VH-VL binders against b7kms5. Designs and how they scored, part 325

Target 1, 80 residues: b7kms5
Amino acid sequence: DTFETVRNTIRIESEVDESLRQLCHEERITKETWLEAAYLYLCEKPEELAQVIQLAQERLSQRKAIADYKRAKTMQERFL
Short names: E, the ipSAE of ESMFold2; O, the ipSAE of OpenDDE; V2, 0.75 times the mean of E and O plus 0.25 times the DockQ between their complexes.

## First folded at step 22 (VH-VL)

Design b_3 (framework fv_miptenalimab; at its last look DockQ between E and O 0.75; V2 from the best seeds 0.64)
Fold by OpenDDE, look of step 22:
Structure b_3 (fold): chain C 80 residues (1-80), chain A 124 residues (1-124), chain B 107 residues (1-107)
Amino acid sequence: as target 1 above (80 residues)
Amino acid sequence: QVTLVESGGGVVQPGRSLRLSCAFSGFSLSTRGVGVSWIRQAPGKGLEWVALIYWDDDKRYNPALKSRFTISRDNSKNTLYLQMNSLRAEDTAVYFCAHRVYSFEKWTSWFDYWGQGTTVTVSS
Amino acid sequence: DIQMTQSPSFLSASVGDRVSITCKASQDIKSYLAWYQQKPGKAPKLLIYAASTLQSGVPDRFSGSGSGTDFTLTISSLQPEDFATYYCQQFNHWPLTFGQGTKLEIK
């Protein structure tokens, strides 16, 4: 591998990000290398992927629900 | 060339213990990504997954068997083991060991090579 | 657990026939499915993995298709050596589970 990297903007829920940041600091790694390692680990054990994907889908649904609520609230405030 | 050879099968009484062995060649269980699994087949029945061990000694079990069965390995001997305790009549089966591989591109695994199996009979 | 249901359980066919075996998963298993062939007194042999990828050394008369919950193993032109029992298996969820098998017999 050439270790060529691609720039990404990743938004993480604040509590999760704080916990992950603390872990990475204590383990002297980065969130980037953590994500890489985690993905590679799961690729090597694909039998575990479904559980992680399911959790990810649930979190995405939660994000969407929150976003929808915020939009609705904003609209109400604009017309009241 | 991958080969797997099971041994240790026999006739045992209910409640007894038995340890099966699977000697393999053509691969190492120390190689990253490698796994080996036990799968059993009762007489005239289908296949039932028993347990899997990964290269890093991580283990997965069929929940129905986890309390009685233990999968382990000896890398120096290229041998897989299945410790079976508190055996029951329903444990009667041919026990296969199988080589597990995976694909980064396909995000899945499969059993590409199987041994010929060893027969375990639990009877009074 | 994910239940894998094969259809039919028994199939009679003649040499040269095109035959299809179906495997249905109780949940979405993506393409994480393998097909095995087993002859009496022998170990299972891998035919297809990842639902549609032919294992090296397996004749190309074997093919797999499907995703999600419905999968099919097809033998385009049945040969004498193809009479055996066939199993599907999912690799998406613990515990790993197999179909009950399809016995392909000579008509």
Scores: ipSAE 0.691, ipTM 0.907, lowest interface PAE 0.6, mean pLDDT 95
Fold by ESMFold2, look of step 22:
Structure b_3 (fold): chain C 80 residues (1-80), chain A 124 residues (1-124), chain B 107 residues (1-107)
Amino acid sequence: as target 1 above (80 residues)
Amino acid sequence: QVTLVESGGGVVQPGRSLRLSCAFSGFSLSTRGVGVSWIRQAPGKGLEWVALIYWDDDKRYNPALKSRFTISRDNSKNTLYLQMNSLRAEDTAVYFCAHRVYSFEKWTSWFDYWGQGTTVTVSS
Amino acid sequence: DIQMTQSPSFLSASVGDRVSITCKASQDIKSYLAWYQQKPGKAPKLLIYAASTLQSGVPDRFSGSGSGTDFTLTISSLQPEDFATYYCQQFNHWPLTFGQGTKLEIK
């Protein structure tokens, strides 16, 4: 209609998702509008957008490290 | 035409304070997306970024200067300020203010217009 | 901090020459780099933004290239008014940082 939208699936760590859901509930907004607003706001401050991207890269690396650890631990436990 | 004019420079003894002004026209700092920055240049040296203020009063500082320098503004006068405290000889420089713009599509910013600068000398 | 290293620091050239100035970032800055020209006693003037986009009113003998960590400013046919100091600047990380400058002198 007024805004054309796309449906996407995302995975968020449970503690972060719970905090974000509580904030959105209290502010009477949705996660989708929060994400849109955050991105549009940061686009007007690309210097800050760059910092958010750096944090996102760090979190991505941490997720990979946790996944690698769990896989290695599962392999170790198969030999017990 | 975007215009920036710095003032308030002079000769000051070490340990003293000085407040610089940047009067601008052709844009308003209240306009969403606008920013203004202070950049300095010591004699015979290169450019060093000092601080930036955004339209929503959010501020960023060079960490080396953060404890002594404060950026602020007066929207009714379309004027930016730099308060410099505990001045040192190494603060001797020409101080420029610069208009900061961004591109939504390029995800970056730049300084498109600069003032002519005001000279601060910390000596004697 | 992202360190921006320009090469050379000094460059001597003649009118009509093709010259290039390089800028190397200590970390990936994508294309978030600007080039400025500064003449003695004057404010810097924007030449190039976003690594390769020419600012309005800047002569087309100026061009910028590169991405990531390695960037080049090129002047295809040097003119008398191009003798100045040139600075690169990154916008990827706080604090914002400039290269040390390249002074372009008359041979």
Scores: ipSAE 0.515, ipTM 0.858, lowest interface PAE 1.9, mean pLDDT 91
ESMFold2 (binder alone), look of step 22: mean pLDDT 94; pTM 0.959

Design b_30 (framework fv_miptenalimab; at its last look DockQ between E and O 0.82; V2 from the best seeds 0.67)
Fold by ESMFold2, look of step 22:
Structure b_30 (fold): chain C 80 residues (1-80), chain A 124 residues (1-124), chain B 107 residues (1-107)
Amino acid sequence: as target 1 above (80 residues)
Amino acid sequence: QVTLVESGGGVVQPGRSLRLSCAFSGFSLSTRGVGVSWIRQAPGKGLEWVALIYWDDDKRYNPALKSRFTISRDNSKNTLYLQMNSLRAEDTAVYFCAHRVYSFDKWTSYFDYWGQGTTVTVSS
Amino acid sequence: DIQMTQSPSFLSASVGDRVSITCKASQGIRSYLAWYQQKPGKAPKLLIYAASTLQSGVPDRFSGSGSGTDFTLTISSLQPEDFATYYCQQLNTWPLTFGQGTKLEIK
């Protein structure tokens, strides 16, 4: 009768997090129950999950590109 | 035991309409994760996906057919429908309905049970 | 649309042979692929889903492998009831699409 949970830390783009927090507040749910529900719903429609994965891959690439730019700029400025 | 039985096929002239039915038993289209799909097979050809309806009434269509075909259901009768308008000779096929389920642990869906099909012939 | 191309289109083999049928997707579909068997005048029957998972009640002489774009259905030691047409199907991207089929004939 006990339900186990896993504690974790995730980092979400601030604009996305603000929008998600507002949605959760208005609907009187929590961010974690939203994440669980979204994942479970998409598992029931795997044809749509592929679209979410594609978007996630695009966002990951964007995050990597921004991180690479910042590292390159920092290195350039350390050698000036 | 899951069963699906298609009906409503026949010979029809080009430009006419036809409504196919799929009577099913052994599952409920209200069950989360369940769907039913129409798939067709032209004579001597392979399989072509037509449309899918999910348990929550969400619908997906083959883009080539979306303007002319509509999937719908009547849960009180355990029946799925395919409304086909403006029929063309290329719509001549056996039309199957198929039970769609998903795998939580494999992150995919599949069509595990199929009906025997109903034949639509579009000919003048 | 993702085009699914099966090879060969026709395959002639004897009872007891080991055969393989390949399916190639025009873009990556991960492991979201199913294999179906269809006998003349009958509905398709699911054999494999998720590229390699055997459907309940399907003999273990059937196996599937592959991921990404290249997939294989293998039948070890063919039986008389295995002569049929085989189709692959991708379930990754709308619209759902099937391969053109591989007809397996008795030699």
Scores: ipSAE 0.528, ipTM 0.857, lowest interface PAE 1.6, mean pLDDT 91
Fold by OpenDDE, look of step 22:
Structure b_30 (fold): chain C 80 residues (1-80), chain A 124 residues (1-124), chain B 107 residues (1-107)
Amino acid sequence: as target 1 above (80 residues)
Amino acid sequence: QVTLVESGGGVVQPGRSLRLSCAFSGFSLSTRGVGVSWIRQAPGKGLEWVALIYWDDDKRYNPALKSRFTISRDNSKNTLYLQMNSLRAEDTAVYFCAHRVYSFDKWTSYFDYWGQGTTVTVSS
Amino acid sequence: DIQMTQSPSFLSASVGDRVSITCKASQGIRSYLAWYQQKPGKAPKLLIYAASTLQSGVPDRFSGSGSGTDFTLTISSLQPEDFATYYCQQLNTWPLTFGQGTKLEIK
């Protein structure tokens, strides 16, 4: 079977991205196929998926907090 | 048409071991996405999850019981096992096996079929 | 571990009544909640999964609602065969845990 793909632009934390790239290289896979496989695997184990979702939500909250801080800092610098 | 039948229960002294069996039909534990779990119920008490085994032989345990209990399977016999070691009085319960499935669109699992249970009594 | 607390622990009602049982999780469990019915000497029976999805074969007088930490099982019109003990279960976090149960008895 052949698959039709959809192009996605994602931003990954630099340390995580580097580690993932290294893993994919060593295992001769791509980040794309890893993501597909990981999602499909987790769909079959929702108990584990729930853990990943929780972690993802925490990471998102952290990203937002950092972004807010950076915005605030930038604004302060513009008025100093 | 899923059925599960537990066996192997009985009266044992503390410190002894016991192996429970769960014979099931209507499904295969080799089928992707399928799981089977042990869940126990002390007399007059609620339900306590014990362990789960997935189709790929991946296993999950209640941390309180992991050191003493082992879940396993024999696909050729369509049978689930629970090896219980170093039994204690508090292990006295009806032990159920339950069929575990997942929802494709709800991203959750659930136990849709249960056996009638087998009784384990640990007493001096 | 996630603690599941049901309320009430005991409920007296009459045939035809609308009854509701609450299940509270000690932390957010999304919609990963199931409801079971158990009669004395019998195995639990699945009623609801994914918080609000009715299991096939279960009468539609049963319904589930809620998300996050607060969940409710509702029986719109109680039937004689509905007197039993009901349990909620979270499937969000290991170890899987159940509520302490709600015994629904005849008034």
Scores: ipSAE 0.704, ipTM 0.908, lowest interface PAE 0.6, mean pLDDT 95
ESMFold2 (binder alone), look of step 22: mean pLDDT 91; pTM 0.935

Design b_31 (framework fv_miptenalimab; at its last fold request DockQ between E and O 0.89; V2 from the best seeds 0.67)
Fold by OpenDDE, fold request of step 23:
Structure b_31 (fold): chain C 80 residues (1-80), chain A 124 residues (1-124), chain B 107 residues (1-107)
Amino acid sequence: as target 1 above (80 residues)
Amino acid sequence: QVTLVESGGGVVQPGRSLRLSCAFSGFSLSTRGVAVGWIRQAPGKGLEWVALIYWDDDKRYNPALKSRFTISRDNSKNTLYLQMNSLRAEDTAVYFCAHRVYSFEKWTSFFDYWGQGTTVTVSS
Amino acid sequence: DIQMTQSPSFLSASVGDRVSITCKASQGIRSYLAWYQQKPGKAPKLLIYAASTLQSGVPDRFSGSGSGTDFTLTISSLQPEDFATYYCQQLNHWPLTFGQGTKLEIK
C-alpha cells in the first residue's frame, strides 16, 4: 500500500460513468478506489483479467470508429 | 513445500457417482490469489482441464462437465473435492489436482504443482 | 474453445540435440501459455509460464518463446531425463485447454 497518488485524467463513456458513479455512491467508495481494487482483484484472477482486456480492446475499437466517423463527417461538411 | 495428494479413485459403473479428494499442504486455499484445479487425463491421451476453485470460492468449470461435476473445498482440512455424478465411460482418466498461482508481473496464471493423480475407471 | 495444436506429436532426438516443439493456438492468447513436462505415470511438471518465463528449479536449457498464436518450447541440449511428453496450455480463455502433447523419444 502507498499513500501517494497520481492524478489521472480519465474519460469514461457517459452511461458507464453514471452507472459507476451510482455504484460508488451506494457503496460509499470512490471511482478511484474502485478502479484500484478492480485491477488488483483481476490481477489475482488473470484468467478473468484476460477477458476484461478483450472487452477493453473492443471498446477502444468502438471509440476509434466513432472518432473516425466524426472526423470524416466534419471534413465532409467543410468541403460541401 | 507444496504437495497435493489425490484419492478416491476407483472402478465404478456408468451412472454412478464418485467423489475425489485432494489433500494439499504447503499452502492454503484461504490465501488471496490461490486457486486449485482438477485436470484429468484419459488413458493414453492428453490433459483436460476440469475445474478450478479460487480462494474466494469462485469456481470455473469445463463447460462439457459442468452439469455433472462439482468442485468444492474444505479449508479446515486443506482438501479439495471433485464430486462426479452420472459418470460415463469417457470419464475414465487419471484425475490430477494442481496448485494454481498467478504472476502479478506477467498477468497470467499457471499450475506450478501437481499431484500424482488418482485413477477413475468407469466401466460396466 | 481455444484449440491448442502442438507440432510435432512425436519427436525423436538424441542426447545433446537441440529440439523445438511448437504450439499453435486457434486464436490469440497473448503470452498466457504454459509448458509442462510429463513422464509416464507421473504428474505433469511446470517448465515455463507466461510463454517465456522459466519456472524456478527448471534447467535453463529449457526456454519458451512466442506470443499471440505461435509458441515454441526449446531444449538447447537434450539430456537423458528430458525424454518425456510435453504439453502446452493456454490460460487466456475459458475453458483452459492443453495441446495434444508432444512425445519426445530417444532416437
Scores: ipSAE 0.696, ipTM 0.907, lowest interface PAE 0.6, mean pLDDT 95
Fold by ESMFold2, look of step 22:
Structure b_31 (fold): chain C 80 residues (1-80), chain A 124 residues (1-124), chain B 107 residues (1-107)
Amino acid sequence: as target 1 above (80 residues)
Amino acid sequence: QVTLVESGGGVVQPGRSLRLSCAFSGFSLSTRGVAVGWIRQAPGKGLEWVALIYWDDDKRYNPALKSRFTISRDNSKNTLYLQMNSLRAEDTAVYFCAHRVYSFEKWTSFFDYWGQGTTVTVSS
Amino acid sequence: DIQMTQSPSFLSASVGDRVSITCKASQGIRSYLAWYQQKPGKAPKLLIYAASTLQSGVPDRFSGSGSGTDFTLTISSLQPEDFATYYCQQLNHWPLTFGQGTKLEIK
């Protein structure tokens, strides 16, 4: 085995993780091999990679908005 | 070393069909990451993308054209085709075939080699 | 569709001049932009990809810059063979689209 690997942790939204776990189980693959395959495939079709990046930016914005709301709510509760 | 040569252009009446060919050498369309596209240029006008076919037979079309135009290939002959149906005056153009590659490091693609084009004239 | 707007549409300059051509995208396209040169009656030739990466065999008087929506092609010292029309192309959104072209005329 000539592959070098890097150990990482990531956080993904629970319903997305559940769906991805079910897919990987049914296809007899792992999340990490799915991630590697998806990235490599998209790199060979950069026109499609651009679409995935746009979706990822939308999801990042959603996560930031939720975090900002929680921060603002905590500040309001400190003054109440 | 990469060479593309278009053929099959001509003068046709509106409503007719025409099939263009792109004979290529110096690469194989079965090679992962390779694609070939059609781009056209109306007289005195700019460039317009028509269609792209990937090594795995995945295809993309300009949505303004995809109801009438079909891209296909014959890898045994190193040839790509563009079938153009229901031709209109606005389809009058030089049609170029272009080799497309990608850069893994830059996360983009580009058309690095082009043929000299074949002229299609749709005239009543 | 992403509209690509080039400026100027026409440019007259002398041999030895520094010239710049701009390309503006209607939405962000990262650095997924290519520049092509086309001489009358000839096929386009790739100059630059990924906004700033010079294609092999292209003279280093050509350079590209920009990201997002605003991009520039610069020719640092015009040569007689640089008389041509220049096109930008975005590769970030389907359908792939080109700018309308900039015709560079040598005085």
Scores: ipSAE 0.566, ipTM 0.864, lowest interface PAE 1.5, mean pLDDT 91
ESMFold2 (binder alone), look of step 22: mean pLDDT 92; pTM 0.942
OpenDDE, look of step 22: ipSAE 0.667; ipTM 0.899
ESMFold2, fold request of step 23: ipSAE 0.475, 0.477, 0.493; ipTM 0.847, 0.846, 0.851
ESMFold2 (binder alone), fold request of step 23: mean pLDDT 92, 92, 92; pTM 0.939, 0.940, 0.941
OpenDDE, fold request of step 23: ipSAE 0.683, 0.621; ipTM 0.904, 0.889

Design b_32 (framework fv_miptenalimab; at its last look DockQ between E and O 0.03; V2 from the best seeds 0.00; counts 0 for: oily loops 36.4%, pae O 7.3 > 2, placed apart)
Fold by OpenDDE, look of step 22:
Structure b_32 (fold): chain C 80 residues (1-80), chain A 124 residues (1-124), chain B 107 residues (1-107)
Amino acid sequence: as target 1 above (80 residues)
Amino acid sequence: QVTLVESGGGVVQPGRSLRLSCAFSGFSLSTRGVAVGWIRQAPGKGLEWVALIYWDDDKRYNPALKSRFTISRDNSKNTLYLQMNSLRAEDTAVYFCAHRVYAFEKWTSWFDYWGQGTTVTVSS
Amino acid sequence: DIQMTQSPSFLSASVGDRVSITCKASQDIKSYLAWYQQKPGKAPKLLIYAASTLQSGVPDRFSGSGSGTDFTLTISSLQPEDFATYYCQQLNHWPLTFGQGTKLEIK
């Protein structure tokens, strides 16, 4: 059997990342394998997947808002 | 699409209590960073912030109203509540519920989605 | 509490005009200011946050500027649908506070 992996750069909110890191450490797994397992699990759970997608969309909107705010703040600081 | 719908408004006598509800969709109050609040507007007047509740059930109040008003939530129903006690004539207003945009944890709060409001009239 | 004072309270203008509304904070709120538009019988609508960031879906004829204590909302070319009441809001200190509003009327 061939087991190939691809390299990804994933940026996670700091508190979520810390919590996830701690969980993975306690359970002796990795964030990568946790993500794989979570996705595979959700593929078989359409209702739960829909909920996760909704949460993910919400968090994306939050990230956008934060990014916009930071940009605006930076611009103001530069020109004032 | 985020939607908020207020209900529970009406006419009450001074000293009475009233509970407002806000049913929302398009987001979850269980999601980290999410907050929902109440803002009121007296007839012909400006906007006054009332209270805010966060995803972790932390709450913020207008100090002038904290002793009489209580904000709460039911995540299973995606509903926000405002319990108003010892109502006064000056509490007469349209009460809006609004979604807070997450930014820099809890201390930054602007409201990107609003309900259409429910009217509360306190009169003898 | 932080007092937010808008100027003017009432403003008359014509379609196509460039108009500016000011908001003054009683103390430094950095860039933590939002602008809202409200039409009669309707809920407020977010226009600008972080003093100068345009909310998604808002026309680019709206712009915000300022930092510290003095802020300005500008409409570059007034449209018929822009006649409304505008509010500023500080989000730097508890409790959150709003300006008293500026009613923009048709001349």
Scores: ipSAE 0.016, ipTM 0.724, lowest interface PAE 7.3, mean pLDDT 90
Fold by ESMFold2, look of step 22:
Structure b_32 (fold): chain C 80 residues (1-80), chain A 124 residues (1-124), chain B 107 residues (1-107)
Amino acid sequence: as target 1 above (80 residues)
Amino acid sequence: QVTLVESGGGVVQPGRSLRLSCAFSGFSLSTRGVAVGWIRQAPGKGLEWVALIYWDDDKRYNPALKSRFTISRDNSKNTLYLQMNSLRAEDTAVYFCAHRVYAFEKWTSWFDYWGQGTTVTVSS
Amino acid sequence: DIQMTQSPSFLSASVGDRVSITCKASQDIKSYLAWYQQKPGKAPKLLIYAASTLQSGVPDRFSGSGSGTDFTLTISSLQPEDFATYYCQQLNHWPLTFGQGTKLEIK
């Protein structure tokens, strides 16, 4: 019968988003169904989900480092 | 009732091969979410994971053993196999097969049912 | 590889005692940890999964706690049948690894 859905907004790195969008287009699926399927599949293999989480943490750390660098560089330019 | 029974152990010379079997009942390896693993225990030692096979035939191995050991299955016989090649003295152990389960919102797994093991002795 | 280090390696205690066994992971494993009991000549038996969830049929005197890298198995009132070796295991990072074991002897 009726599935409850939630409306969400996410930000994805542009190169990753372009690749994902192209894949979804070619496979005639949506990003949301891909996300749901990927999550559900990985939940059945928690040993593999752990590896995805490790990668996600690495990407989060990289995003923070890039953001910190950009803020520091902007501050340097403000004082020139 | 989940049961697992290992067989095929014995005394084998170094360099030879041996195939272990795990006959199981109370579940099917073709059922989505199911996995079965092999774990071994050398005499007087702790437990060491050997390999895992998922319902979709995806396989994972202990890296130290991957070049010599192969996990496979025959779903029509409800049986798993562990092919062990180029056996060494260090492979002497009791070999257990174990049923792996997961819980959706726990994001982890565990081995809930174990066989009683089959003994492999590698000696000259 | 994630090394799982148990302490103590050997524990002697009396019936009725409260005992604790610790397990330390070399890296953050969140709550991806199970505890097993193994009696001599027998297969391991699951006690605790997801660090703190008691397996069905396991007596209430067993409990698990911890997350990240530090985990504890506690037996609140030791019974004669609790003589065994106890293993922790992380299952969610390849390769799957066990602690070296803690042998519990009843005085």
Scores: ipSAE 0.501, ipTM 0.839, lowest interface PAE 1.8, mean pLDDT 91
ESMFold2 (binder alone), look of step 22: mean pLDDT 89; pTM 0.925

Design b_33 (framework fv_miptenalimab; at its last look DockQ between E and O 0.85; V2 from the best seeds 0.55)
Fold by ESMFold2, look of step 22:
Structure b_33 (fold): chain C 80 residues (1-80), chain A 124 residues (1-124), chain B 107 residues (1-107)
Amino acid sequence: as target 1 above (80 residues)
Amino acid sequence: QVTLVESGGGVVQPGRSLRLSCAFSGFSLSTRGVAVGWIRQAPGKGLEWVALIYWDDDKRYNPALKSRFTISRDNSKNTLYLQMNSLRAEDTAVYFCAHRIYSFEKWTSWFDYWGQGTTVTVSS
Amino acid sequence: DIQMTQSPSFLSASVGDRVSITCKASQDIKSYLAWYQQKPGKAPKLLIYAASTLQSGVPDRFSGSGSGTDFTLTISSLQPEDFATYYCQQLNHWPLTFGQGTKLEIK
């Protein structure tokens, strides 16, 4: 009859984190309860969850592209 | 036991309005997680999604119809509505109401219960 | 909008045949696809959801497969009551869209 929890660390883009932190403060909730509520709410509307997943995939690709660019630039400068 | 019964169809002239109803039993439209909607089928043609309404009154429309059609519900009567304005010949169809169910584990949904349909004919 | 294209549009077959109907999405819809059966003058009936999960009460001669953009409904041994029109539907993108239908007729 008690909830089990897990602890983990995530990295969030700084502007998004700042906005989310402000929202949570104003609403008197935590990031973790917001994440849980958002996920559970979207699970009841899978048609909307699908749109969120599409956006998440786009953000993941953008993060990968930036990381690959930085790695390639570092390798290029190493040969100069 | 779930039942869905459409009504309000008929023959109307182009430019007129018509409101369809769907009465539900076996579940409440206000129950968290519930969604219901309208799908139509023109004579001899396939199925076309019209609109969906969620338990929290959130609504989604086929964008081709959004300017003329409004989905709504009356929870006290457990009834779904489709207001159809500026009717055109292309709106001639059987209109089905349907219940949308989802799977938490599969992250998707489908229409599990359908009504028998009500026929709308738009002609001069 | 996601276009759902079914093949074939018409299929003629005999009782006992194994038949397959395909559905192709214009974009990736993962496994978020349902199959429906519709007999003349009746409402559609759900057969399969999430691409491959059989709805309760549907005979096990029906099966679904595929993911991404290509999906197949298979009837392993056709019965007289299976002559109907079959529709796929995607539920991954707004607006929700159906395939144009596959009419399965007696040969």
Scores: ipSAE 0.598, ipTM 0.870, lowest interface PAE 1.5, mean pLDDT 92
Fold by OpenDDE, look of step 22:
Structure b_33 (fold): chain C 80 residues (1-80), chain A 124 residues (1-124), chain B 107 residues (1-107)
Amino acid sequence: as target 1 above (80 residues)
Amino acid sequence: QVTLVESGGGVVQPGRSLRLSCAFSGFSLSTRGVAVGWIRQAPGKGLEWVALIYWDDDKRYNPALKSRFTISRDNSKNTLYLQMNSLRAEDTAVYFCAHRIYSFEKWTSWFDYWGQGTTVTVSS
Amino acid sequence: DIQMTQSPSFLSASVGDRVSITCKASQDIKSYLAWYQQKPGKAPKLLIYAASTLQSGVPDRFSGSGSGTDFTLTISSLQPEDFATYYCQQLNHWPLTFGQGTKLEIK
């Protein structure tokens, strides 16, 4: 089989990324193959997929909140 | 052509145990992506999800029933089981087994085929 | 848990009528909703999945719509065989939960 791959830039929370990297190292896999496998697994268990999506949405909301806070702070600093 | 046939229902006293069976054909629980579940219906009431088992033997339970009910399978017999322990009057119901299908395109699942159910009556 | 509330619980209608049954989820379930029909003494029968997709073999007088928290099952022209109890179900969220049912009776 021939696999076509695409380049992705993924930014992960530092603590999560470190934990994931450690896991991948111990299991002799890569973050890429982990993500592929995890997605395929979840597609076959959509009941679980929905929970992961909900968690992902929550995390995204948190990221946005943090980003907004940082922007606000930066703006305040510019006017001080 | 998917078919499911429940059996094992009957009248039991509270505190007793009962094992239900669901013989199915037209699919294999060894096939990747396949899942089968139990859904019950008390007399004159609505539907309540009980448990689900996946092709890889992964299991999910209604939290209210997890401590007393166990879902299992025998692939060689194409049979699904529901072990019910410490039965209570409120467990009285028709118990259905149902085939779960999923869609990659829609990222969702549904119960597309149901058995006719087997009746469990718990009374003193 | 996600509560599914159907409305109405009872509905009287005549053959040929257009009828609608609603299902409300206590939280956003996107399109992870199925509709079932159940006749007395029979197992539920799948009508609609993914909120709006008609199951194979089901008459096209049945249709489903909605997303998020509000869903509707519609029968465009009620037939005699359509008098039954209808249930909505949310999937993909543990525990799986059903609406309390809507009994469609002949007027």
Scores: ipSAE 0.310, ipTM 0.831, lowest interface PAE 1.5, mean pLDDT 92
ESMFold2 (binder alone), look of step 22: mean pLDDT 91; pTM 0.937

